VHH binders against Band 4.1-like protein 4 (epb41l4a). Designs and how they scored, part 19

Target 1, 289 residues: Band 4.1-like protein 4 (epb41l4a), of Danio rerio (Zebrafish) (Brachydanio rerio) (o57457r11to299)
Amino acid sequence: FYCEVLLLDESKLILTTQQQGIKKSTRGSVVLDYVFSHVNLAETEYFGVRYCDRSHQTFWLDPSKTLAEHKDLIATGPPYTLYFGVKFYAEDPGKLKEEITRYQFFLQVKQDVLQGRLPCAFNISAQLAALAIQSELGDYDPYKHTAGYVSEYRFVPDQKEDLEDSIEQIHKTLLGQVPAEAENNYLAIAKTLEMYGVDLHPVFGEKQAEYFLGLTPVGVVVYKNKTQVGKYFWPRITKVYFKETQFELRVLGRDCNETSFFFDAASKTACKNLWKCCVEHHTFFRMPE
Below, E stands for the ipSAE of ESMFold2; O stands for the ipSAE of OpenDDE; V2 stands for 0.75 times the mean of E and O plus 0.25 times the DockQ between their complexes.

## First folded at step 8 (VHH)

Design j6 (framework vhh_ozoralizumab_d1; at its last look DockQ between E and O 0.76; V2 from the best seeds 0.41)
Fold by OpenDDE, look of step 8:
Structure j6 (fold): chain B 289 residues (1-289), chain A 125 residues (1-125)
Amino acid sequence: as target 1 above (289 residues)
Amino acid sequence: EVQLVESGGGLVQPGGSLRLSCAASGFTFSDYAMYWVRQAPGKGLEWVSVIYSGGSSTYYPDSVKGRFTISRDNAKNTLYLQMNSLRPEDTAVYYCAASEGTYETSGTEVYTDYRGQGTLVTVSS
């Protein structure tokens, strides 16, 4: 049995039967424990390990199930590729208890920006990238950081020279910030972005219109054509239901009446996953941070 | 074939305790929210407890809150209901029920895909 876990620092953790005793009968929680221990993580509740099935749908490893019970994972390997990441985004990452936890959040969000999951305006991108550079390289030094030094790094999709120039200019202004400070500042900016911590699920609404349901730290967001058309806080959500490919979200209105919203997922598997993710988010964020 | 088989019912005096069990088979037990519902003579079905698939979320109506405790063992495909401080009004047939795709945030809605044959609980002096 052979698992590869991709970490947020782009390193790879190899798990084998011979070294760690990992088998198909191993519970997901054991795998998670190995990963969490490897990255020296104490606040494990925010994190998880996910995988992609053969159709590139992503799932979180269920800690209560054995690896064998993850049929869609078993169908992909060996090797079995897993991805460490943030499962539940803290509303305010600055309030996280441990520096290492915050660092992992920083790495995750940095990746979210790079991969386009977290869209940023040009100016914000430049600021974030500059803070990332400050964390990685430290203070700007004209003898070490010659023109174009930022071009060796990637921060956003389709990165252009104008952004790199802007990053260099901003980096010069960040003198004195230690890595932890720069990372904190990075997260302080990132948390204000619209798509921060949004777990998107594609669905169809009435007349086969395309929507996305976003699971967030504060509730469920509904997007139509990249426009937010609904936002429902977790306390207002009274029911989450799925049957086959149909997903129902019941919301308590201000008038104390409940309204049901119906969506269709692309598959039964996708629908069930949406339901599960929604339930897990609700459970996690029901309690105060 | 889906089967839910309840056990543990019987006659008990007021203030007494019983522990019900439900053995599940024929479906992926760990993926389902599990319910205990009951039907008293001449009354309709009412839910008395629910535990969701992960086992971390449980809900009770006010009528049994603090007295009943639901739990599950996914490895054994078994659902439990610990009933303490039983009252005559708790007399009913108790059913084990399962629902795959329902999550009630308040725990007040009853929706089940499967239901057992039930076990009779009689609370009488």
Scores: ipSAE 0.096, ipTM 0.506, lowest interface PAE 1.6, mean pLDDT 92
Fold by ESMFold2, look of step 8:
Structure j6 (fold): chain B 289 residues (1-289), chain A 125 residues (1-125)
Amino acid sequence: as target 1 above (289 residues)
Amino acid sequence: EVQLVESGGGLVQPGGSLRLSCAASGFTFSDYAMYWVRQAPGKGLEWVSVIYSGGSSTYYPDSVKGRFTISRDNAKNTLYLQMNSLRPEDTAVYYCAASEGTYETSGTEVYTDYRGQGTLVTVSS
């Protein structure tokens, strides 16, 4: 068995049978424990390891299953590629107890912004990028940070010269912020963005109308044409069910009446994954104890 | 081939205890909600307990709450029911059942994809 776990700092952790004794009969929890120990995490409940199957669908490694039971992972290798990341986004990452946990959240959210999963308006993009530069480079220093220094780094998908100019001007105003402070300020801004911590799943409604279900820290959000058309908080969700490709979400209204919403996924595999992710979110955010 | 095989039934006196087991095979046990359902003589099926995937959410009707405990061992693909303070009205054939794709916060509906042959529990003196 040969596996590369890509970490959020872009380094790799290599896991093998020879060095760790990991076999296909090994449970996912053992793999997760090696990764958590490597990055020195104590607040591990927010994090997981994901893989991508040959159809480019992504899945979280299930800690309770053996590696052999992850058939779509096993079909991709050896070698296997796994991705460490935030599975459950804390609604307020500033309340995380350990700095290393907030650092990993910062790395994840920075990646989300860079890859376009967390859209930001121009002014917010500039502020976030300046905070990321402050964390990486420290205080602005005109002898170290010569013209065009921001261009050596990527912070957002469409990083143009006018944005880079704004980033530089804001960086100059951040003098004295230590890396942990800048990273916490980054998270404080990012957590307010609409798509923060949103796990999107494509679904279809009646007459094949296209929707997305967003699994979020506060509940399930329904999107139509990039517009939020429904929002159901975890405490009001009373049932999550699937059969074949049909997904059902039942919610309790303020009038004490229950309403069920039905969607179709593109395949049984996609529907089961949506169901599993939704149940895991409900369990985590409904009872955070 | 999906199989659910119950065991542990038998004759017990009122106030006694019994532990039922259900060995599961032919499906990914950890992905299923697991149920105990019973059928008393001359009666329909009655839901007795449910344990959802992951083992942290369990539900019971008032008739058995506090006396019965459902549990599962995903490593052994085995479901359990610990039955304490048994009464004559608990006499029934107890079935192990499984359902993929269900999760509820109240247990108000029961869905089963598979059901075993049952194990008889008789409570009498």
Scores: ipSAE 0.481, ipTM 0.770, lowest interface PAE 1.4, mean pLDDT 89
ESMFold2 (binder alone), look of step 8: mean pLDDT 78; pTM 0.790

## First folded at step 9 (VHH; framework vhh_5c3l_4)

Design k1 (from j5 with S53T V110F; at its last look DockQ between E and O 0.69; V2 from the best seeds 0.53)
Fold by OpenDDE, look of step 9:
Structure k1 (fold): chain B 289 residues (1-289), chain A 125 residues (1-125)
Amino acid sequence: as target 1 above (289 residues)
Amino acid sequence: QVQLQESGGGLVQPGGSLRLSCAASGFTFSDYAMSWVRQAPGKGLEVVSVIYTGGSSTYYADSVKGRFTISRDNAKNTLYLQMNSLKPEDTAVYYCAASEGTYETSGTEFYTDYRGPGTQVTVSS
């Protein structure tokens, strides 16, 4: 058995039968433990390991299942590629207990921005990138950081020179911020963005209209044509159900009446995954921190 | 073949305790919400308790809250129901049930995919 776990710092953790005793019969929890230990993570509840099937659908590794029971993972064949990441985004990362946890959040969110999962306006991008630079390089030094030094880094999709110039200017203003401070400030800005911590699942509504269901720290959001058309907080969600490709979300209204919303997923597998993710979010965020 | 088999039922005095077990096989146990449902003489099926996937979320009927505890061992494919402070009104056939894709807080619309043959619980002085 040969597994590669990609970490948020872009390093790779190799797990093998010979070194760690990992086998198809190994439980997912064991794999998670290795990963969590490797990154010295104490607040493990926020994190997970995900993988992609042959159709590029992403799944979280189930800690209670053996690797063999992850049929879609096994079907990909070796090497088995896993991705460490944040599974449940804290509403306020600044309130996380451990610095290392915040650091991993920082890395995750930085990746989210880079890969376009977390869109942000130009000015916000510049601020975030400057804070990231401050964390990595420290204080601006005119002797070390010559014009264009930011161009060696990538922070957003389709990064242009004007953004890089802006980043350099902002970086000069961040003097004295240690990495932990810069990272915390980064997260403080990022958490205010609309798509922060949103796990999107494509679905179909009535008349095969295209929607996205977003699972967030506070509830489920419904998007139609990139516009939010619904937001339902977790405590108001009383039922999550799926059958085949059909997904049902039941919401308790202020009038104490329940309304069910129905969606169709592209496949039974996708529907089940949506359901599972929804249930896990509901469970996680209903529990007091 | 999917199998659910309950055990642990019997006769007990009021105030007594029983622990029910359900052995599951033939399906991925950890992917299913598990429940105990009961049917008293002359009454319909009642959902007693539900434990959802992962085991972190549970439901209890109001009639059994504080007295019954549902738990699961995914490694053993086993569902449990610890029943304390039993009352005569708890007398029923108790069934173990499995449901895929069900998650709710009210426990009123638990759709059962699989159900065991049941075990008799009798609470009598």
Scores: ipSAE 0.487, ipTM 0.783, lowest interface PAE 0.7, mean pLDDT 94
Fold by ESMFold2, look of step 9:
Structure k1 (fold): chain B 289 residues (1-289), chain A 125 residues (1-125)
Amino acid sequence: as target 1 above (289 residues)
Amino acid sequence: QVQLQESGGGLVQPGGSLRLSCAASGFTFSDYAMSWVRQAPGKGLEVVSVIYTGGSSTYYADSVKGRFTISRDNAKNTLYLQMNSLKPEDTAVYYCAASEGTYETSGTEFYTDYRGPGTQVTVSS
């Protein structure tokens, strides 16, 4: 057995039968524990390991199942590729107890911004990128940071010269921020963005109109044409149910009346994945540790 | 192939205790809400207790509250019902049932996708 776990710092952790005793009969929890130990995490509840099946769907590795029981993973290899990442985004990452946990969140959110999953306006992009540069390079130093130094780094999907100029100007104002402080400031800004910690799932409503359900730290958000058309906080969600391709969300209104919203997923597999992710979010954020 | 197998039933005197178990296989146990359903002689099915995914959200019928405790061990794919202070009216066939896709924070709604063959519980002097 040979797998590569891609970490958030873009390094790889190689897990094999010969070196770690990992076999197809090994439970997912053992693989997760190796990854958590490798990155020195104590606050492990926020994190998981993903895999991609041959149909390009992504799933979280189930800690209670053996690797062999993950049939769609096993069909892809060997070698197998796993992706370490944040599964549950803390609403306030500044309250995470350990610096290493905040560092992993910083790496994840930086990746989210770069890959376009966390859109941000020009001025916010410049601030975030400047904080990332402050963390990586330290204080601006004209003897080390010659003209155009920002161009050696990528922070956003469409990084133009005007943005890079703004990043440099902001970097000059961050003098004295140590890496951990800059990373915390990065997270403090990023957590306010609309798409922070949002796990989007495509669904269909009446007349097959396309919606997205966003699983977020505070609840489920319903999007139509990139417009929020519903927001339901976890404490008000009383039922999450699926049957075949139909997904049901039951919500307690302010009038104490319950209303059910129904959506269709593209397949039973997609519907079950949506349901499982939603239940896991509800459990985590309704009753946090 | 989905299989549910109950055990632990039997004859017990009023005031006694029994612990029912249900061994499950053929599905991802942790994704299912699990329940105990009973059928007394000549009566319809009654939902006795439900334990939803994660194990923190439970339902109990009024007739068993405070006497019965439902629990699950997802690592062993096993559902349990601890029955204390048993009464003659608890006499029934007890069925283990499972429902995929069911998660509630509080409520009585439960769907049955699978049901075991049942185990007889008889409370009599």
Scores: ipSAE 0.455, ipTM 0.725, lowest interface PAE 1.5, mean pLDDT 89
ESMFold2 (binder alone), look of step 9: mean pLDDT 81; pTM 0.821

Design k2 (from j5 with T102V T105V; at its last look DockQ between E and O 0.75; V2 from the best seeds 0.60)
Fold by ESMFold2, look of step 9:
Structure k2 (fold): chain B 289 residues (1-289), chain A 125 residues (1-125)
Amino acid sequence: as target 1 above (289 residues)
Amino acid sequence: QVQLQESGGGLVQPGGSLRLSCAASGFTFSDYAMSWVRQAPGKGLEVVSVIYSGGSSTYYADSVKGRFTISRDNAKNTLYLQMNSLKPEDTAVYYCAASEGVYEVSGTEVYTDYRGPGTQVTVSS
C-alpha cells in the first residue's frame, strides 16, 4: 500500500505498508490518526481525509471502514492520493481552543477563496488578501515590498491590478499584527460570507430543474440559479432519507407541521454520498457540546 | 446474501435481564439503520428500538424506555439489545431488522428492508 496525503500547507505525507504497516485491512481511523498526529492536531473532530473516484466525485474516508471497503478509492490506485481538510466548518473559528486548529482552518479557507468556492466582493477580497499577506510577509516595508509585490502572490481567482492596489494599501494599515492575529482576523471576516463552510451537492427537481443543496454549519440551504430559495436549520430537520436516486429532507416548521422536500441525484452513488454527508453534518451540528 | 441472525433469547423470570445479539453479514453494516421489532402472541409487529447509522440517534417504544438499551458494534457487525426489568408483556419473538438510507431524529416509522428469523423471549414465573 502506497499513498500520498496532500496537506493544506501543500506538503505531502507519504504512508506505506513498509513504513507504517498500513494495509487494505487497516481501518480508515488509523490513517486519519497518522495524519492528525503529523499535523499536531488535538481538535480532530472538524477534520477528515477525502479522496476522488475515477468519475471525479469526492468522498470522505470513513474512519470505521477498512481501506478495502472503500471500493472507489481502491479502484484508483496504487498509488493513492488523499486530501486532508476541514470536514465540518466551525461556525465561529475564533472559539477553537488551539492556535494550530485555527491555522489549519485559515489554510483551508484561504484555499476556498483562491479556488472560487468562497466568493468575495472586491472590498472583502482586498481585506482578506491583505491579512494573508500580513501573515505571510509580516509588516509592510517599502524596501522589501517594492511596487507590484502583491502580484507575486495569488489570493483570489481573478486578481487584477485595481484589487492588488487596494491590497497594498490595506497591508500598510496592518502594522504590528503578528501571523496568528492576522489569521484570526481573516477567519473572522470569512465566516460571515454566504458560502463559508458550504458543501454543495447538485440535485434535480421538477422537469429536471437544477438545484444545489448546501450542507452548512447551520443547516441545509437550497439554491436555484445561484439564489437561496430555502434554508432549514439542523434542529428543524427531522428526517434524511434516500431510496435509489431520490433524496428526501423532512423539516419541522414553526407551526409544528412537517414538510418533506424531494430531489433526485444524478446516480445512486451521488444520492448515498449526499445522504451520508447530510447525516454526518446533522449529527455534528445538531448536538452542540 | 444478506444474513441476520438473532440470539440470546430464552425463558426468564419477571424482573430479570437478557441480552439479545444480532449477527449481520452481506451488507455494509455501518451504513444501515438497525432495529429490534417484536411480535407478542396474537399481536402485530411492534418496533421496540432503532439505532441509526450515526450511532447517536436512538428510538425506544414507550413500553420499554428506561429498561432496554440498544447498541451496535460496527467492528463486529453486531446489534445488541440489553433488556432489564423484564415484564410478562415483553414476551414475544424479537426480530433484528436493517434498512438503508434512513436517518430520523424521532423514530416512529417502521423500516425493514431485511429481517432475521427471530429469537423467542418468554417472561414468566
Scores: ipSAE 0.506, ipTM 0.756, lowest interface PAE 1.3, mean pLDDT 90
Fold by OpenDDE, look of step 10:
Structure k2 (fold): chain B 289 residues (1-289), chain A 125 residues (1-125)
Amino acid sequence: as target 1 above (289 residues)
Amino acid sequence: QVQLQESGGGLVQPGGSLRLSCAASGFTFSDYAMSWVRQAPGKGLEVVSVIYSGGSSTYYADSVKGRFTISRDNAKNTLYLQMNSLKPEDTAVYYCAASEGVYEVSGTEVYTDYRGPGTQVTVSS
């Protein structure tokens, strides 16, 4: 059995039968423990390991299941590629207890921005990137950081020179910020972005209209054509149900009446995954951070 | 073939304790919400307690809160119900039930894909 776990710092953790005793019969929790230990995490509740099936659908490793029971994972390998990441985004990363936890959040959010999962305006992109540069390179030094030094890094999709110039200008203003401070400031900005911590699931509504359901730290958001058309806070969600490809979200209204919203997923597998993710979010965020 | 089999029921005095077990087979146990439902004489089925697939979330009927504890061992495909401080009104047939794709905070609806034959719990002096 051969697994490769991609970490947020772009390093790779190799898990094998020979070295760690990992087998198909091994529970997901064991794999998670190895990964969490490797990155020295204490606040493990925010994190997980995910994988992609042959259709590029993403699943979280279930700690209670053996690897063999992850049929979609088994079908992809060997090698079995896993991805360490944030599973539940803290509403306020600044309140996380451990610096290492915040650092991992920083890495995750950087990746989210880079890969376009977390869109941000030009000015915000520049600020975030500058803080990332501050964390990585430290204080601006005209002798070390000659014009164009930012071009060696990638922060956003389709990064242009104008952004890089802006990043350089902002970096000059961040003198004195240590990495932990820069990272914290990065997260302080990122958490205010609309798509921060949004786990998107494509679905269909009435008449096969395309929607996305976003699972967030505060509730479920419904998107149509990239426009938010609904938002339901977790305390108002009273029922989450799926059957085959049908997904139901029941919401308690202000009038004390419950309304059910129905969506269709592309497959039973996708629907089940949506349901599971929704339930896990609901459960997680019912508890105070 | 799906099988659910309850055990641990019996006769107990008021204030006593019982521990129910439910052995499950024939389905992916960890993917299902597991429930204890009961039916008292002359009454309908009521949900006593639910533990959802992840095991981190549970539901208890108001009548049993603080007295009953539901738990599951996914490795053993077993559901448990620890019943303490039993009352005569707890007398019922207790059923183990499995449901896929159900997550309800209120526990008011009974969803059952599979259910065992039940075990009798009698609380009497």
Scores: ipSAE 0.599, ipTM 0.828, lowest interface PAE 0.5, mean pLDDT 94
ESMFold2 (binder alone), look of step 9: mean pLDDT 81; pTM 0.824
OpenDDE, look of step 9: ipSAE 0.588; ipTM 0.825
ESMFold2, look of step 10: ipSAE 0.505; ipTM 0.756
ESMFold2 (binder alone), look of step 10: mean pLDDT 81; pTM 0.824

Design k3 (from j5 with E100W; at its last look DockQ between E and O 0.39; V2 from the best seeds 0.00; counts 0 for: pae E 13.2 > 2)
Fold by ESMFold2, look of step 9:
Structure k3 (fold): chain B 289 residues (1-289), chain A 125 residues (1-125)
Amino acid sequence: as target 1 above (289 residues)
Amino acid sequence: QVQLQESGGGLVQPGGSLRLSCAASGFTFSDYAMSWVRQAPGKGLEVVSVIYSGGSSTYYADSVKGRFTISRDNAKNTLYLQMNSLKPEDTAVYYCAASWGTYETSGTEVYTDYRGPGTQVTVSS
């Protein structure tokens, strides 16, 4: 057995039979524990590892199953590639108890912004990037940070000269913020963005119209044409069910009547994954607002 | 604390019958789909039957259709499996399980939130 776990700081952890005794009969929880220990996490409930199948669908490693029971993972290797990341995004990352946990959240959200999963407007992009550069480089220093220094770094998908000028101007205003403070301020801004912590799953409605279901810290959000058309908070979701490719979400309304919403996934595998992710989110986020 | 406890297993001759029961506590029984999952010697888990929260919608594996009947009593938090016309290939450990949903499968990919310790059913002469 040979696998690479890609971490959020772009380093990798190599797990093998020889070094750790990991075999196909090993449970996912053992693999997760090695990763959690390596990154020194105690608040582990927010995190997991993912893998991709040959169809480029992503799945979370199930801690209660053996590696052999992850058929779509086993078919891809050896070698195997796993991706460490935030599975359940805390609604308020500032309430995380340990700085190490907030740091991992910061790395994840920074990646989400860079890769376009967390869209943000020009002025927000400049603020986030300036906080990221403050965390990485420290205070602005005109003797170290010569003209164009921002161009050596990538913070957002469409990083043009006018944005980089704004980043530099804001960086100058952050004097005195230590890395942990800048990272916390980054998260405080990012948590307010619409797509923060949203796990998107493509589904189809009537006449095969395409929608996305977003699994979020507060509930399930339905998107059509990039516009939110429905929002169902976790405490009001009473049933999550699937059969073959059909996914059902049952919601308790304010009038105490229940309504079921039905969607079709592209495949049985996609439907099962959507169902499992939704159940896991519901279990984790069952809290009053 | 969630608890699922199976009972009613045992040794029975081919063609015989058994009724399994599962007592549940520690969760809202009526909100969950309940299932029986079995594991024959040397094999993976197989979903035998599922009964959904309302009790009128059921699933049966092809191998047991017409012979097994799943039922639930939400007032008593109890799941049942009536097994008739038993065959040697029905020999397995039978587990009571609860989940928000099921993926229909005859294989080892069984996804449940809770599972009991199981009860042995042996069908032989």
Scores: ipSAE 0.000, ipTM 0.159, lowest interface PAE 13.2, mean pLDDT 86
Fold by OpenDDE, look of step 9:
Structure k3 (fold): chain B 289 residues (1-289), chain A 125 residues (1-125)
Amino acid sequence: as target 1 above (289 residues)
Amino acid sequence: QVQLQESGGGLVQPGGSLRLSCAASGFTFSDYAMSWVRQAPGKGLEVVSVIYSGGSSTYYADSVKGRFTISRDNAKNTLYLQMNSLKPEDTAVYYCAASWGTYETSGTEVYTDYRGPGTQVTVSS
């Protein structure tokens, strides 16, 4: 058995039968433990390991199941590629207990921005990138950081020179911020972005209209044509139901009446995954942080 | 405080019957799918039966179909499992479990929000 776990710092953790005793019969929890230990993580509840099936759908590794029971993972064949990441985004990362946890959040969110999962305006991008630079390089030094030094890094999709120039200017203003401070400030800005911590699931509504259901720390958001058309906090969601490809979200209104919203997933697997993710989010976030 | 408490377990001869009950409190019982899961010695947890919110839909494991009947009384916040024609292989600790929401699947996976301490069922001559 040969597994590669991609970490948020872009390093790779190799798990094998020979080195770690990992087998198809190994429980997912064991794999998670290895990963969590490797990154010295104490607040493990926020994190998970995900994988992609042959159709590029992403799933979280179930700690209660053996690797063999993850049929869609096994079907990908070796190497088995896993991805360490944040599973549940803290509403306020600044309130996380451990610095290492915040650091991993920083890395995750930085990746989210880079890969376009977390859109941000130009000015926000510049600020975030400058903080990231401050964390990595420390204080601006005119002897070390010559014009264009930011161009060696990537922070956003389709990064242009004007952004890099802006980043350099902002970096000069961040003097004295140690990495932990810069990272915390990064997260403080990022958490205010609309798509922060949104787990998107594509679905179809009436007449096969395209929607996205977003699972968030505070509830479920509904997107139509990239526009938010609904937001339902977790306490208002009384029931979630799935059968085959059909997903139902039942919401309690202010008038104490329940309304059901119906969606169709692209596949049974996708629908089940949506439901599972929804339940897991509900379970996680109904509890106090 | 959420509580689930199973009762009705015990020792019974093969072919006998038992009726398990689960008293629930501390949450909106009617909003949850309720399930019976069991763990036999040396085996993992197995979903035995599920009754979804509203009580109109049920699931049974193949091993218990035709013998076990799950039911619920939302007014009493109580879950039941009527077990007939018991077999030695039914010997296990039986747990009452609550799952948020309503779902219909193969029954092989149940997300458990709450679970009771369990009640021992032993089928032996």
Scores: ipSAE 0.344, ipTM 0.713, lowest interface PAE 1.4, mean pLDDT 93
ESMFold2 (binder alone), look of step 9: mean pLDDT 82; pTM 0.833

